# VH-VL binders against o27280, part 3

Target 1, 266 residues: o27280
Amino acid sequence: MDSMNVPEVLEIKRIVEESESVKTFIFSWDFRREVRPGQFVMVWDFRDEKPMSVSLIDPVRSEIGISIRRVGEFTDRVHGLSEGDLLGIRGPYGRGFELMGRDILLVGGGIGMAPLAALADEATARGMRVDALVAARTADELLFLDRLEAAGVNISTCTDDGSCGFKGFAHERLLTLEENHDMAAVCGPEPMMFQVMRILDERDVPAQLSLERYMKCAVGICGQCCLDDTGFRVCAEGPVFWSQELSRVREFGRYRRDPAGRRVPW

## First folded at step 1 (VH-VL)

Design b22 (framework fv_bamlanivimab)
Fold by ESMFold2-Fast, scan of step 1:
Structure b22 (fold): chain C 266 residues (1-266), chain A 119 residues (1-119), chain B 107 residues (1-107)
Amino acid sequence: as target 1 above (266 residues)
Amino acid sequence: QVQLVQSGAEVKKPGSSVKVSCKASGGTFSSYAISWVRQAPGQGLEWMGRIIPIFGTANYAQKFQGRVTITADKSTSTAYMELSSLRSEDTAVYYCARGPYEDTYFDYWGQGTAVTVSS
Amino acid sequence: DIQMTQSPSSLSASVGDRVTITCRASQSISSYLSWYQQKPGKAPKLLIYAASSLQSGVPSRFSGSGSGTDFTLTITSLQPEDFATYYCQQSYSTPYTFGQGTKVEIK
């Protein structure tokens, strides 16, 4: 039997409150089943199953962390759980980030900082210089700043309302930051990622972008998660894609599709 | 079947440069990383650097920084490795090898190009 | 840089023998380890990737195991075509590094 595809019922060992709307749930993990930054797991509350990015990878403690934002019925139920309660975990799934060079840029929006926090831990452990641009609507929604500071990451912030750091959007802040990076990793709302990708392309910085919206196809793993024009299956070939791959996808950053397959602008 | 075919042997003088080519066929050139690995006579394997052709991104081992350049021409499915300021210690067989860029193991190798640097 | 050390550097074996080669990383590399076979005058050939995954077309007598810092390549019943030099390689971090090689010679 494929033990990776069978849900394992795990006890919540610890809960970290990252913000009013985000919690990180920590589980014991057998690292014979490897996990890399950028991968996700399916979280099962015994009623519904949803994909969640791995935000903490700690082989010393034999733990993983999964950060969950409260946005609907499933996540509201999971947020009501306590240490000692049980959740089903299946995975990991998907392609993780690849680290290259010595100087890297992380650009995260909201909960998109979750997989990037795990990547920052690995990059700093490898001795890389890490610059992180952390973006959110308001200061209260900036995530993982304490973890990034503790890891030695160079942090820049921006908020739409100007309540912390630069007032404006991530791509506007990026234009004011140093241009010399060997690679970038980007995760957040698609309109933000699209604008950031364009700037990084102009700077000849190779970027990896995580497409969270397509992770719902993980349970099928058959081809239902195709991207327009490319035929990529996000659950098999993503969720992390290089920017040159995404530049050929007509949907990315421009529109999404409703259940009937019709274009809906962002 | 994937095949990597390299250019022929080169004899160079110290201080000159050499450019070795690696032409890929049978598979998707752009979606794989192409690495260059060398082997001095009677010695082991040494990774020099790689390129991911779809991104135009090259990474180099620190030892070769400043004198190695790895490039790719997607239209001809050909990768190149240029090594400058040649020394006698650069005498080696130079291999190109492809692998997935998310986990760089080398599933196919070129036949090798002998580069001899002599006075 | 991550240093890869193989043991032994050479060994003599007979057809039918079980051969074991070990590889140690200077730091944890999880399962980001591959094994290659190289015959004189030829390019290396991939045998094992991700520590334990057998490459398509490679005979089942080859197997890999291990995680973290300690890895093993096993040939369960050595054949005449298996006399070669074997290399491990880590893909956890750049620069990617190889072990020094283990030469398997005929007794």
Scores: ipSAE 0.000, ipTM 0.391, lowest interface PAE 16.3, mean pLDDT 83

Design b23 (framework fv_bamlanivimab)
Fold by ESMFold2-Fast, scan of step 1:
Structure b23 (fold): chain C 266 residues (1-266), chain A 118 residues (1-118), chain B 107 residues (1-107)
Amino acid sequence: as target 1 above (266 residues)
Amino acid sequence: QVQLVQSGAEVKKPGSSVKVSCKASGGTFSSYAISWVRQAPGQGLEWMGRIIPIFGTANYAQKFQGRVTITADKSTSTAYMELSSLRSEDTAVYYCATEYSGDAFDIWGQGTAVTVSS
Amino acid sequence: DIQMTQSPSSLSASVGDRVTITCRASQSISSYLSWYQQKPGKAPKLLIYAASSLQSGVPSRFSGSGSGTDFTLTITSLQPEDFATYYCQQSYSTPYTFGQGTKVEIK
């Protein structure tokens, strides 16, 4: 049996309150079992098991963090836990993000900033220039701004109601930002990701999108991933997909992309 | 499972307008684009336009530009198609359909028969 | 506008036959091509999307192929419930356009 397939019972070392509805649970982690930004773990409260993205990867302190939004019975129970309590953790699973180039764009909506926060840490550690567009319905739902600022990330915000930064949607704000990124990583509500992907495709910026609904498919639990209420047509294991995988049909007969993600004539 | 339910059949006089509704249930209304497609008796399918409810954006076929208006009410998960200046050639069954990934029409309403006659 | 032309406009076939319907676009549409089945008095039903991807719940005897300008829908072993009108549709560019339809009738 691979160690990734056996849940380990871990003690909650620290809990960080990110917002009224989001907490990050921090655990000691044995980094012989590698974790990459964009991967997820199965969190077991001894009754139910749910997939959660890894939001903190700290090999120096031997810690991982898992950010959980309170949305149902499972997450409500987990939010009721305290430091010293136990959770079962299995994984990591799924395909993580890949970093390419020198200048990258992160576009996150709500809890979608969680896996992107881990990616921002790795990118800045590599010496990359990181621009982050952080989007939410209201200012109270913007996540990880302090952490991104501390890492030296260039932050733009937008809220639907205008309570912080640009008033409007992520894709509307993106239209006013610089176009010269080597890659992008996107995570958030699927309608937001669809519109952002279209703009990035038009700008010829290769993008990676994290589709959380595919996390169960990656562990062999099929949820009819290609037939959901989303704007994406996908058939590969996730949660992270290149925009080429999602929109390669658009470029057939027009352009292809080289291994670096640059458009070349077909 | 998303289901689309359309309003009932209409009989209209030339020069009037008709407004057909399409109510979505099951699933997230804002995750879909909704197109309107018509079919005249014994004829093929003709795309009229679409709306992306989350952005309020509507696009129309040039043939219907100026006569068709597609709207959405997110609070009731209902899309509407209004066609004005009706002619006898507008007699058709009008369908709403969701666009899967913006590529294909995966879920269709049952259709609304609109008859334009004097 | 992109013109979609189907061939044939109608055909007669027997249960168990292999049926092929073709669709030609007036310009390259990559793989943005869908096939629909319509029975009298009913809304169309999606069979194939992205030229070759089978919609969930559609029998495996249906398949699609092609890219660019030339596409085919194949039914490998025609069943009684398959007698219907079939339409191709491009979604490469608005306005979206349909072929004129192919009616598959009993011999």
Scores: ipSAE 0.000, ipTM 0.388, lowest interface PAE 16.5, mean pLDDT 81

Design b24 (framework fv_bamlanivimab)
Fold by ESMFold2-Fast, scan of step 1:
Structure b24 (fold): chain C 266 residues (1-266), chain A 122 residues (1-122), chain B 107 residues (1-107)
Amino acid sequence: as target 1 above (266 residues)
Amino acid sequence: QVQLVQSGAEVKKPGSSVKVSCKASGGTFSSYAISWVRQAPGQGLEWMGRIIPIFGTANYAQKFQGRVTITADKSTSTAYMELSSLRSEDTAVYYCARDQGYSYDSYGMDVWGQGTAVTVSS
Amino acid sequence: DIQMTQSPSSLSASVGDRVTITCRASQSISSYLSWYQQKPGKAPKLLIYAASSLQSGVPSRFSGSGSGTDFTLTITSLQPEDFATYYCQQSYSTPYTFGQGTKVEIK
């Protein structure tokens, strides 16, 4: 194991266009530095550094992939890069997902499917049965469907507008799906994750949820990653949390934080 | 400092069931998984299954599926392993062990019970 | 199931010797490997986790290395209390599996 916390300048080996707004950047990786699904890296474009979840872990090819949604100046610049260009990668950081049982459920919303796609690859490679509920606003924003299908995942889709699969929200679709799972992993907008967590709690299915918004602790701003009533810090205890840990957190699913760290209702 | 204390030795007849307890003290019971590992006389270690007490979810090795049930009582900080349809081959020392869950570092089983000898004979 | 194979199954050593034990997984387990020491009549004791991380309170003469499928436990300057059976264990996927054990005996 490599325990150094030093950025590496890596060449973009391949770029996969996942949707109009999402690209996966693939790099050669030395797996003496271990990476697990659910962990994130800091991506540095030599101007700014942002946390990104690892979406592909491929020891056979010695590659990792990082999926990035275009939402601002940093991500616009990164989306403008080509194969052969360089990015700095630091990490990995955070707690990854733990796999347990034989039958697992993945519930992903939008870019939240990125860490879950890596988890699906690992689970199917271990011979687990994987059901994935993939949710997005519209059909063209559903991510990783081809990759999940190639891995043998049983896919259910839902879109807010009904353009693919169930018309409605992820938690509404979940109510119509069979309940027989040993664990679940959930990643997406917090209001979605909160509702999904409540349903899984009622079904007595242990769930792991990824709180991506707090990954900024990796840059040394640990106070801003603290959850309000439990004292959890995402960089130390997260970004992946068990549902019972989150069920007593007043902030989860109800509030977000503004740039000053104040609680703002969803 | 966390400790795991197991129930006492048992002598059982073939075809019966045994239920071994594992009580945790000196730490947080709910923040860890509890694994059950057995060891037949003069043999190696064999993992049977695990439970995460806060959720009640258990996983089992296929060899024991249908015969083993692992449960936890959070109010008493106690995990249980029940093995049914006992055979002479089930004669072993049964251990509970704290498994470090929730970490991307692959922590091992760092705290073990003292073991419970189960003898299956006619 | 992932099969774990240790080598050797037993060895004889003297106090002060360097002892090396190898563990091989039937498929890649990344760094999800732990090493345990077991003395007669006692529960196992965790020595190494995450392939190379020394458990708190374990003497520095113990070290672990490796990743993927091949792993090694090394004991430098063997002490009288180190005569025991050693097990590797993968926690990459359930069911967790142990190696068959390596018995370290006095010459």
Scores: ipSAE 0.006, ipTM 0.398, lowest interface PAE 15.0, mean pLDDT 82

Design b25 (framework fv_bamlanivimab)
Fold by ESMFold2-Fast, scan of step 1:
Structure b25 (fold): chain C 266 residues (1-266), chain A 118 residues (1-118), chain B 107 residues (1-107)
Amino acid sequence: as target 1 above (266 residues)
Amino acid sequence: QVQLVQSGAEVKKPGSSVKVSCKASGGTFSSYAISWVRQAPGQGLEWMGRIIPIFGTANYAQKFQGRVTITADKSTSTAYMELSSLRSEDTAVYYCAREPGDYYFDYWGQGTAVTVSS
Amino acid sequence: DIQMTQSPSSLSASVGDRVTITCRASQSISSYLSWYQQKPGKAPKLLIYAASSLQSGVPSRFSGSGSGTDFTLTITSLQPEDFATYYCQQSYSTPYTFGQGTKVEIK
């Protein structure tokens, strides 16, 4: 029996409101179950189960955090919970980010900053220089700026409407940044990630990208988490992929699959 | 510096086949897809297919399906395009081009002229 | 297959002119559009990718715009080396398809 397939019922220890639409739920965690930045868990509200990226990994306090954006019925119900309420957690699952070199660029869009915030904590703890490009539609949707600053991260922001930092999209801002990095990590909307990956590839910066695809199950071998060109399974072989792997995938950045497995344009 | 160097010009008879090579130097051969694009005299560009060397996966335009075979040899950093059952309308310059993703060709070979005549 | 149509098929211009070339896709291709320059006897050279992103080493007088079905390449202050044929290409789906080309000739 694979114990990772059985949810553990955990008490919500603390809730942090990151924005009007995003909350981080913090749980006590037994770190005999190792968790790495870039991995995800299945969150169960005793009705439905959804995958969520781990956004905080704190072995000193024995805590993990899971950041959830309010986007549908399941997440609306979870946002209605309070400290002391219970959620089921399975995992962790997936391949985490791999750190190399002396400096790293993080490029995050919206809730995609969640797994990157956990990565920033690890990278700074290792003594790496960390630069973060944080992108959102508006200033109010920029996430984790205070946490990144506290960790010693060098922050650049951009918003579509110009309400904070550069006015424009993440890839447009990236073109104005000329600092070299040994690697990059990218997470956000797939079209944004595709544009960013392209620029990093041209600069010969190896990048890891995290896909937030719809998944039927957390243990892999289900059609909705398969990448069509390569046959890679996001929950088994991802969600973190090197840019060289993703540049081979015809679906990446162009279209997604609905719950029936049909291709739908982004 | 990335360079793609193609084999020399070929003159072929109708019904024969031609195999064009594209040797990559500089950078990582296996990390990028290699596409083949042809151009008939005075005409525009036509995509034929591509290969992803690291996976051995090849994709072809329907027009060439059954006549074109694209292969790669990772040990020599060389991609090949073989076109069979040649016709006079296959007379063209054939280019290999590097594809860092699915959306553009950043480096091109110098081209290989293939003339089909009897 | 997605059909790409360029206009005009050819144009005559003088050094210093502003040149505009249009490319239309038969269906929406989002921003998956690249522009290439080709000189006689030479392989094509990438100028613009993802509709609006300038390739490294390409002069800033070149710019691209558009999304969906309608795209534009603009050359501000045309230089002698810019007389060439220009092609648009969609990479939204395979087979990749090119426009018929726009020849920019000296007036």
Scores: ipSAE 0.000, ipTM 0.387, lowest interface PAE 17.2, mean pLDDT 82

Design b26 (framework fv_bamlanivimab)
Fold by ESMFold2-Fast, scan of step 1:
Order: structure tokens, then C-alpha cells, then sequence
Structure b26 (fold): chain C 266 residues (1-266), chain A 119 residues (1-119), chain B 107 residues (1-107)
């Protein structure tokens, strides 16, 4: 049997409170089962199983971290757990980010900074120059600033309300930045990612974007997650996609699906 | 249907320039990169460069830098490759091709344009 | 530049044979590898991308495998229309580079 498809019951080694609504759960991990930034695991609380991006990859300490935002019943239950409690972890799954070139731009919104924080660690360890644009609604929702700063990342912030850094949206801040990059990685709300992708495409910066809502398709949960009109199941190779691939998808950034599968504007 | 149609064969003198066209149809021209790949008689495939038709940005192989210019006209959905200072070793079939990912996979190819450089 | 080396440069085979072609990159390219088929006088045709993903419309007898530096194209039951030259291509970094080609010819 493929061990990736069987949940392993692991003890929560440490819990880091990232904000009022976000916690990082840290587990000992056997790196014979390789994990790359941008990949996800299925987290099982013995009632429900949900996909979560890996936010910390530390082979020196033999640890992985999973950052979880409180948004519903499952995440509320998981947030109620303590160090020493047990969770089932299955994976990793999905296509991770790939690094190329000498410098990279990270653009993260809210919890989307979680997989990008893991990528930042890898990029800095490889000697790349890393610039990060960290975006949130308010200053209290900006994540991983201390971790990014400790890693030597060049940080720009923006908040919708102006409580930290540039007042405005990520794409508006990006328009004021004239740095050229060999590549970019983007993760956050789809409308933000769509606007950022358009700017990066105009500047001819190749970008990889992570679509968290399609992580379930990579493990076979939703066979109807198709992102383009070519009959190709783009989500099956996700959650990370190249901007060139996503520029062909009419639904990306424009529409979502309701529980009945109907197209609804963002 | 999706296709790339190239201009016809050319015979050129050494030292001259050639400009080959590649007209796209059946898809949104600005959604895909266009690469140019050549093949000398009996030889393999050699990538020359690419363009992003949306922004007009280009990348060229160092061997062709300074001699090749790739352009795109959005109004006619046509990409162009101009190669200057032609030499006999530039005799080849020149292909345009549409890129599927980060210029990673060419899913649609033009039919090819034979360029012969002779005295 | 990343050099792509194919092996063998040519091979002779009969209809029904299993054919294996290998491609080696001079450095790790993850899974950024495509395979193409080219028949005489024709443009190349995409068979496989992302090392192992079969292009729509390509027969299931074609398969690709590998990651990092070593890649393989397999044709499990060679058909008359499969006699052609095959190329691997990396898209990990610019300039994009092709292998030298493998000619599959009739025995």
C-alpha cells in the first residue's frame, strides 16, 4: 500500500499563535517522505479531513508546520487542541512551487502567506534574493513578518485600511514597485491573485499561483474541478499553477461556484 | 480550430535579412507565448527565442542575440521573426510554436518556413 | 545552458516491440520536460509534458517517467505510424533546449 494515502497519527509538538485567528501546528516528520513548499497535507481530527498547506519545512529539526485559520467547525475544533494532542496527517499531495533564477517576488494575502513562508525559507537557503509583498485587510492580519525578517527577506506591506504600510490592495502596491524579478509566487484570495497576475504578465515576470480551493481535486475528492475550457483538468496538477496556464482560465478571479455549482461573481 | 499558419519559403543572399510571419487563429492570441524553433537539414531542433504577445517581452538564445528580433501584432494575431546578417548555416526550416506553460510545452506548431541562404 | 542528451541516437525496431528512449539533463530540471514526435517533412507533435502527462489525443501506448536529471519515453507496442524521430525538451530555464533526437526506424 502507498503510505501517503494512509493517515499517520502524530502528536502536536508545538503550537505557535500567529494571530488571533491563525495558529501553526508543528509535528515531528520523517523526511524520507519528502515535502516541498506549496504542497499540502490532509489533516484529520477523527471527525473530518481537510486540506492544509505546509507552512514550515525544517529537515534540520525534523519538523513540519501547518498553519490553520479559524473559519468554521473543523478549524474551531483544531484550534481548541493543545500540545501533546493527536491529529491524523496524510500526504504530502500536490504540485509544489519550483524555484528558478536569482531573485523571487512573493505576494501573499492573509493566510496565503503560509505556503509562501515555507518557500521563502527555501529560497533564502539557496542564496536567492527574496522580496515579499505581504497584504491583509488590517495590520493584525499580516502574517509571518518576524519570520520573514529573520530570514533576510525584503518586506513590503499593505493593508486595506492603511493600518500598516501602503494603504490599499496588493495589486495597487505592486504598481508602485519597479523591481524586476526572475519569477514570482502568489497566494491569497483569488481576486487579489488575478489582479497581481495581470500586472506580472504585463511585466513578463513568470509567476506560480497557489489555488487552495482546488487542493481537494489533487486527492480525487472533486472530479468536476476544471479551470479551463480546453477539457483539461488543470486542478488535477495543482494547487500551484503557472500564470501562463491561469491566463487562459475565464473563471479564475472572476467567478466562484456556490454549493449548487452555479457561477457566482466574486 | 486552433492553428498557426506561416509565410512561404524564402531564398536569400548572404548578408541579407529574412522576416517570417506566423498567423494565429482559433484562440485568444495574447493568452499564449509564441516561440521560434529552427531545424537545419538533417539536424535537430534549436530554440531561438520567444515573445509574450500580451506585453511584447522577449527572450532570445545567446547565439542569436543581436541578429534575431521577434515581434507580435495583436490586431492581426500575427507573430514575426526577423533574422539579419544571414549566413549559409542559417539555412533551415523555421517553426513558430505556441507554449502551453512557462514556455515549457509546445502544443500547436506552424507548418514551417524553409529559408535557404545561397549566393 | 542546460544540455539534454538522448540515448540511443537511433534504434531499429519491429511493429509490436516495446521501445524505450532516455533523456538526461546536465542539471536537475524537476519535471519540466516534454517529449515530441517528428515525422519527415512535418512539424513536431507534442506527446508528453510535465515529464509524465499525456497530451490530449495521444495514444495510451506512449508514456513518460522520470524527474530531476533522468527521463524515459516508452512506447509499449510500436505501431507503423510510430516510426519517427523523438525529441526531449527542457523548460526549467532559458534558453529552452532540446535533446539531439532519437530516430526510431524499421528493422
Amino acid sequence: as target 1 above (266 residues)
Amino acid sequence: QVQLVQSGAEVKKPGSSVKVSCKASGYTFTDYYISWVRQAPGQGLEWMGRINPSGGSTNYAQKFQGRVTITADKSTSTAYMELSSLRSEDTAVYYCARGLYFDSAFDIWGQGTAVTVSS
Amino acid sequence: DIQMTQSPSSLSASVGDRVTITCRASQSISDYLSWYQQKPGKAPKLLIYAASTLQSGVPSRFSGSGSGTDFTLTITSLQPEDFATYYCQQSYSYPLTFGQGTKVEIK
Scores: ipSAE 0.005, ipTM 0.420, lowest interface PAE 14.3, mean pLDDT 84

Design b27 (framework fv_bamlanivimab)
Fold by ESMFold2-Fast, scan of step 1:
Structure b27 (fold): chain C 266 residues (1-266), chain A 118 residues (1-118), chain B 107 residues (1-107)
Amino acid sequence: as target 1 above (266 residues)
Amino acid sequence: QVQLVQSGAEVKKPGSSVKVSCKASGYTFTDYYISWVRQAPGQGLEWMGRINPSGGSTNYAQKFQGRVTITADKSTSTAYMELSSLRSEDTAVYYCARDWYSGSLDYWGQGTAVTVSS
Amino acid sequence: DIQMTQSPSSLSASVGDRVTITCRASQSISDYLSWYQQKPGKAPKLLIYAASTLQSGVPSRFSGSGSGTDFTLTITSLQPEDFATYYCQQSYSYPLTFGQGTKVEIK
């Protein structure tokens, strides 16, 4: 357990440019420390540490991948790194996705496709039929389409601006798709996840949703990670929750918390 | 009614290639995977691979990797299985089947007999 | 690859008999198991998927049970049209693999 809480300095083996704002950093990994889709690691650039979902799990090549969107000072510095440079990695942390049944719907918004790409690999290896609804604001923000296609995933796309696929939001596109999934997994902006959850509940499709925005601390040490109604600490008890659990959380999809713990409307 | 109709029997020489077709009707072709399964005379069933007709992505059994190519033509609702470098051990009936429940094969073609002899 | 082993390889039965066929996976496959019936000269027909769910149009005398590594197909009150070869198949992981088959013969 101590080795999981101490950053291991790893060499960046390969960098994949997913888009202008997203890169996947690939590291050699010792799979004696198991990693499951939906889990996250803490990435340390020797100044700051941030939680990142694992987006590639490849035991055959002994590699993991971590996809990072450029949104601030930390991610700008990491995006400036090259193959051969070093990063600290500790983890994995959190509850991963659980698979059930024969077919699965993945609904991902923006960078939320990162943990779902790893899940797609596991689901296809397990022999499940995988349908993915990939949503973004614009076509250039759609992620992992080539990787999902190579994995045998049935892909639908939507963009807010109509630049690729269906013009509209993920939940609007979902209403036009087939309803016969045994389970779903959802990751993206919280308002998107809330609307998608509602539709899946109406269809009696059990869903798991990933709430990455609360991961300010690892292992549930700080109160910043608590959900309003349940007291769940996302980094300790999540980030993956069943839709039945989230339906009892008043704040889900309605408001968020600022650093002081105050409610902020979407 | 769902139907998968395969091309006719083939007799091939060792070292040649064979391409078997499977025409689907009665459902939306791109909604289901298509698997290919073979059966040697008096033997059991052996899975070769599958295709997603929507995107064209494939999965192959390692035994056939490098020799088998599975393709699909959306405009004709037809899947194809091409097996190259044929050996006498490839003599079998080759089936296409609809993969509707992720590996549960609910509708099958009638089978195509491929005989490899010199 | 996951190996599927059926028992017995063949059996003789009379109309009206209860027939039991077992299938064993080399590792746990949860309930990702299908059963097929194949008559001479014909393509296989799906009987059961998800270990115990009867395919539409299949008579209720067929039933499946089991989970993990051990699975059973039962035919209650065997009918003349049930003399065939039966195969189990796992869909837990690629490649899909079949049992070697069980031939149900009259007599």
Scores: ipSAE 0.000, ipTM 0.393, lowest interface PAE 16.9, mean pLDDT 83

Design b28 (framework fv_bamlanivimab)
Fold by ESMFold2-Fast, scan of step 1:
Structure b28 (fold): chain C 266 residues (1-266), chain A 119 residues (1-119), chain B 107 residues (1-107)
Amino acid sequence: as target 1 above (266 residues)
Amino acid sequence: QVQLVQSGAEVKKPGSSVKVSCKASGYTFTDYYISWVRQAPGQGLEWMGRINPSGGSTNYAQKFQGRVTITADKSTSTAYMELSSLRSEDTAVYYCARVRYYDSGFDYWGQGTAVTVSS
Amino acid sequence: DIQMTQSPSSLSASVGDRVTITCRASQSISDYLSWYQQKPGKAPKLLIYAASTLQSGVPSRFSGSGSGTDFTLTITSLQPEDFATYYCQQSYSYPLTFGQGTKVEIK
């Protein structure tokens, strides 16, 4: 397909600690290989390879950033690395976000703010008005607030426990916001995205949603990348989908698969 | 009242390109995917690719990747299929067809556009 | 790619006969299968989707069954207007793929 299918061994140029559990790893990047917000790369630590969303795209400094949450053995090892250490990177892969209109809403939950932070940079650079609703369980899990503010984004926060901003869930906060938007981009836990999508559909706001759990499928390495009621392989189209596409999926936001392949509620 | 109306027949030289149009009417254009399916003389149906007019996302069969481009113009409710580097094997009738849900099937088809690639 | 194989490739039957056409997928496609009828010189017409759901306006003599890898289209009491080629098509995975077709001749 392209020559990007071989990992390049890159030096970690800088590490930004975003929270106790999230770090952004920054690499020099040759922008002859274009990267778009919403795309991901495969990160190789010389033992395992995992998909990670691109969270920073900076052609001026010739840098990309990859934000990684600590959730297991691979990510624990990567979090233990320092500036000057090496990682293998291949890609980018997947369908990126499309920008349209003049006013955009970003709704992010937890690490889902990572690809949306890159999108916010591009949207503001294009002169768009950007409103971001940043959601997390607690204040210390809110991500990229300083970066979004520096980019000129209008920020609203909500936390489940009320420790920062609105007390409640993203969709509850969204119901109190009456501002119109030409489009929205949403990334976070699937139940959050489903509720947000329903509200945006009622308001006739076209939305793009990023399904993190299907990033592996976009590189063609996954054999089980179909959403149960769609019949179309997510890996051929994802990880970013328009809300109209996801409204056709009975499984989206309602069920997941256990290791035996059975439907279980979220 | 739902209709998909395609452009007329074309005769092309090897190495050239062809662009076929499919104008939709009688429904909300952005509610349905549009696929392109071709049929060579005396042969079966072959899926080429699809577009979602709402977001512009496309998917193409590997055989046509790099040669086919499918686009949609929401302002005119028209989908297009452009095939480049034409070969004699591309002689076929080209159809557009709509589908709403992945399991609902192609319920309306265009009348077809005959494309002949002469030696 | 998911391969769709139809059987038979052609058949001749008398008016009033029961005709059965089978379609086999190279891997499980659940119920993401449609059947189409194509008459000479015309675009295909959707008969059945979701393996067994009859498209509105299609005569009840047409029926579909099956799931997973094996599917069947049945035409009871075959009529002269049923002279056509029939195609199965999977929509489970890209690229979408069709069977090679079954030509039904009425004699």
Scores: ipSAE 0.000, ipTM 0.389, lowest interface PAE 18.3, mean pLDDT 83

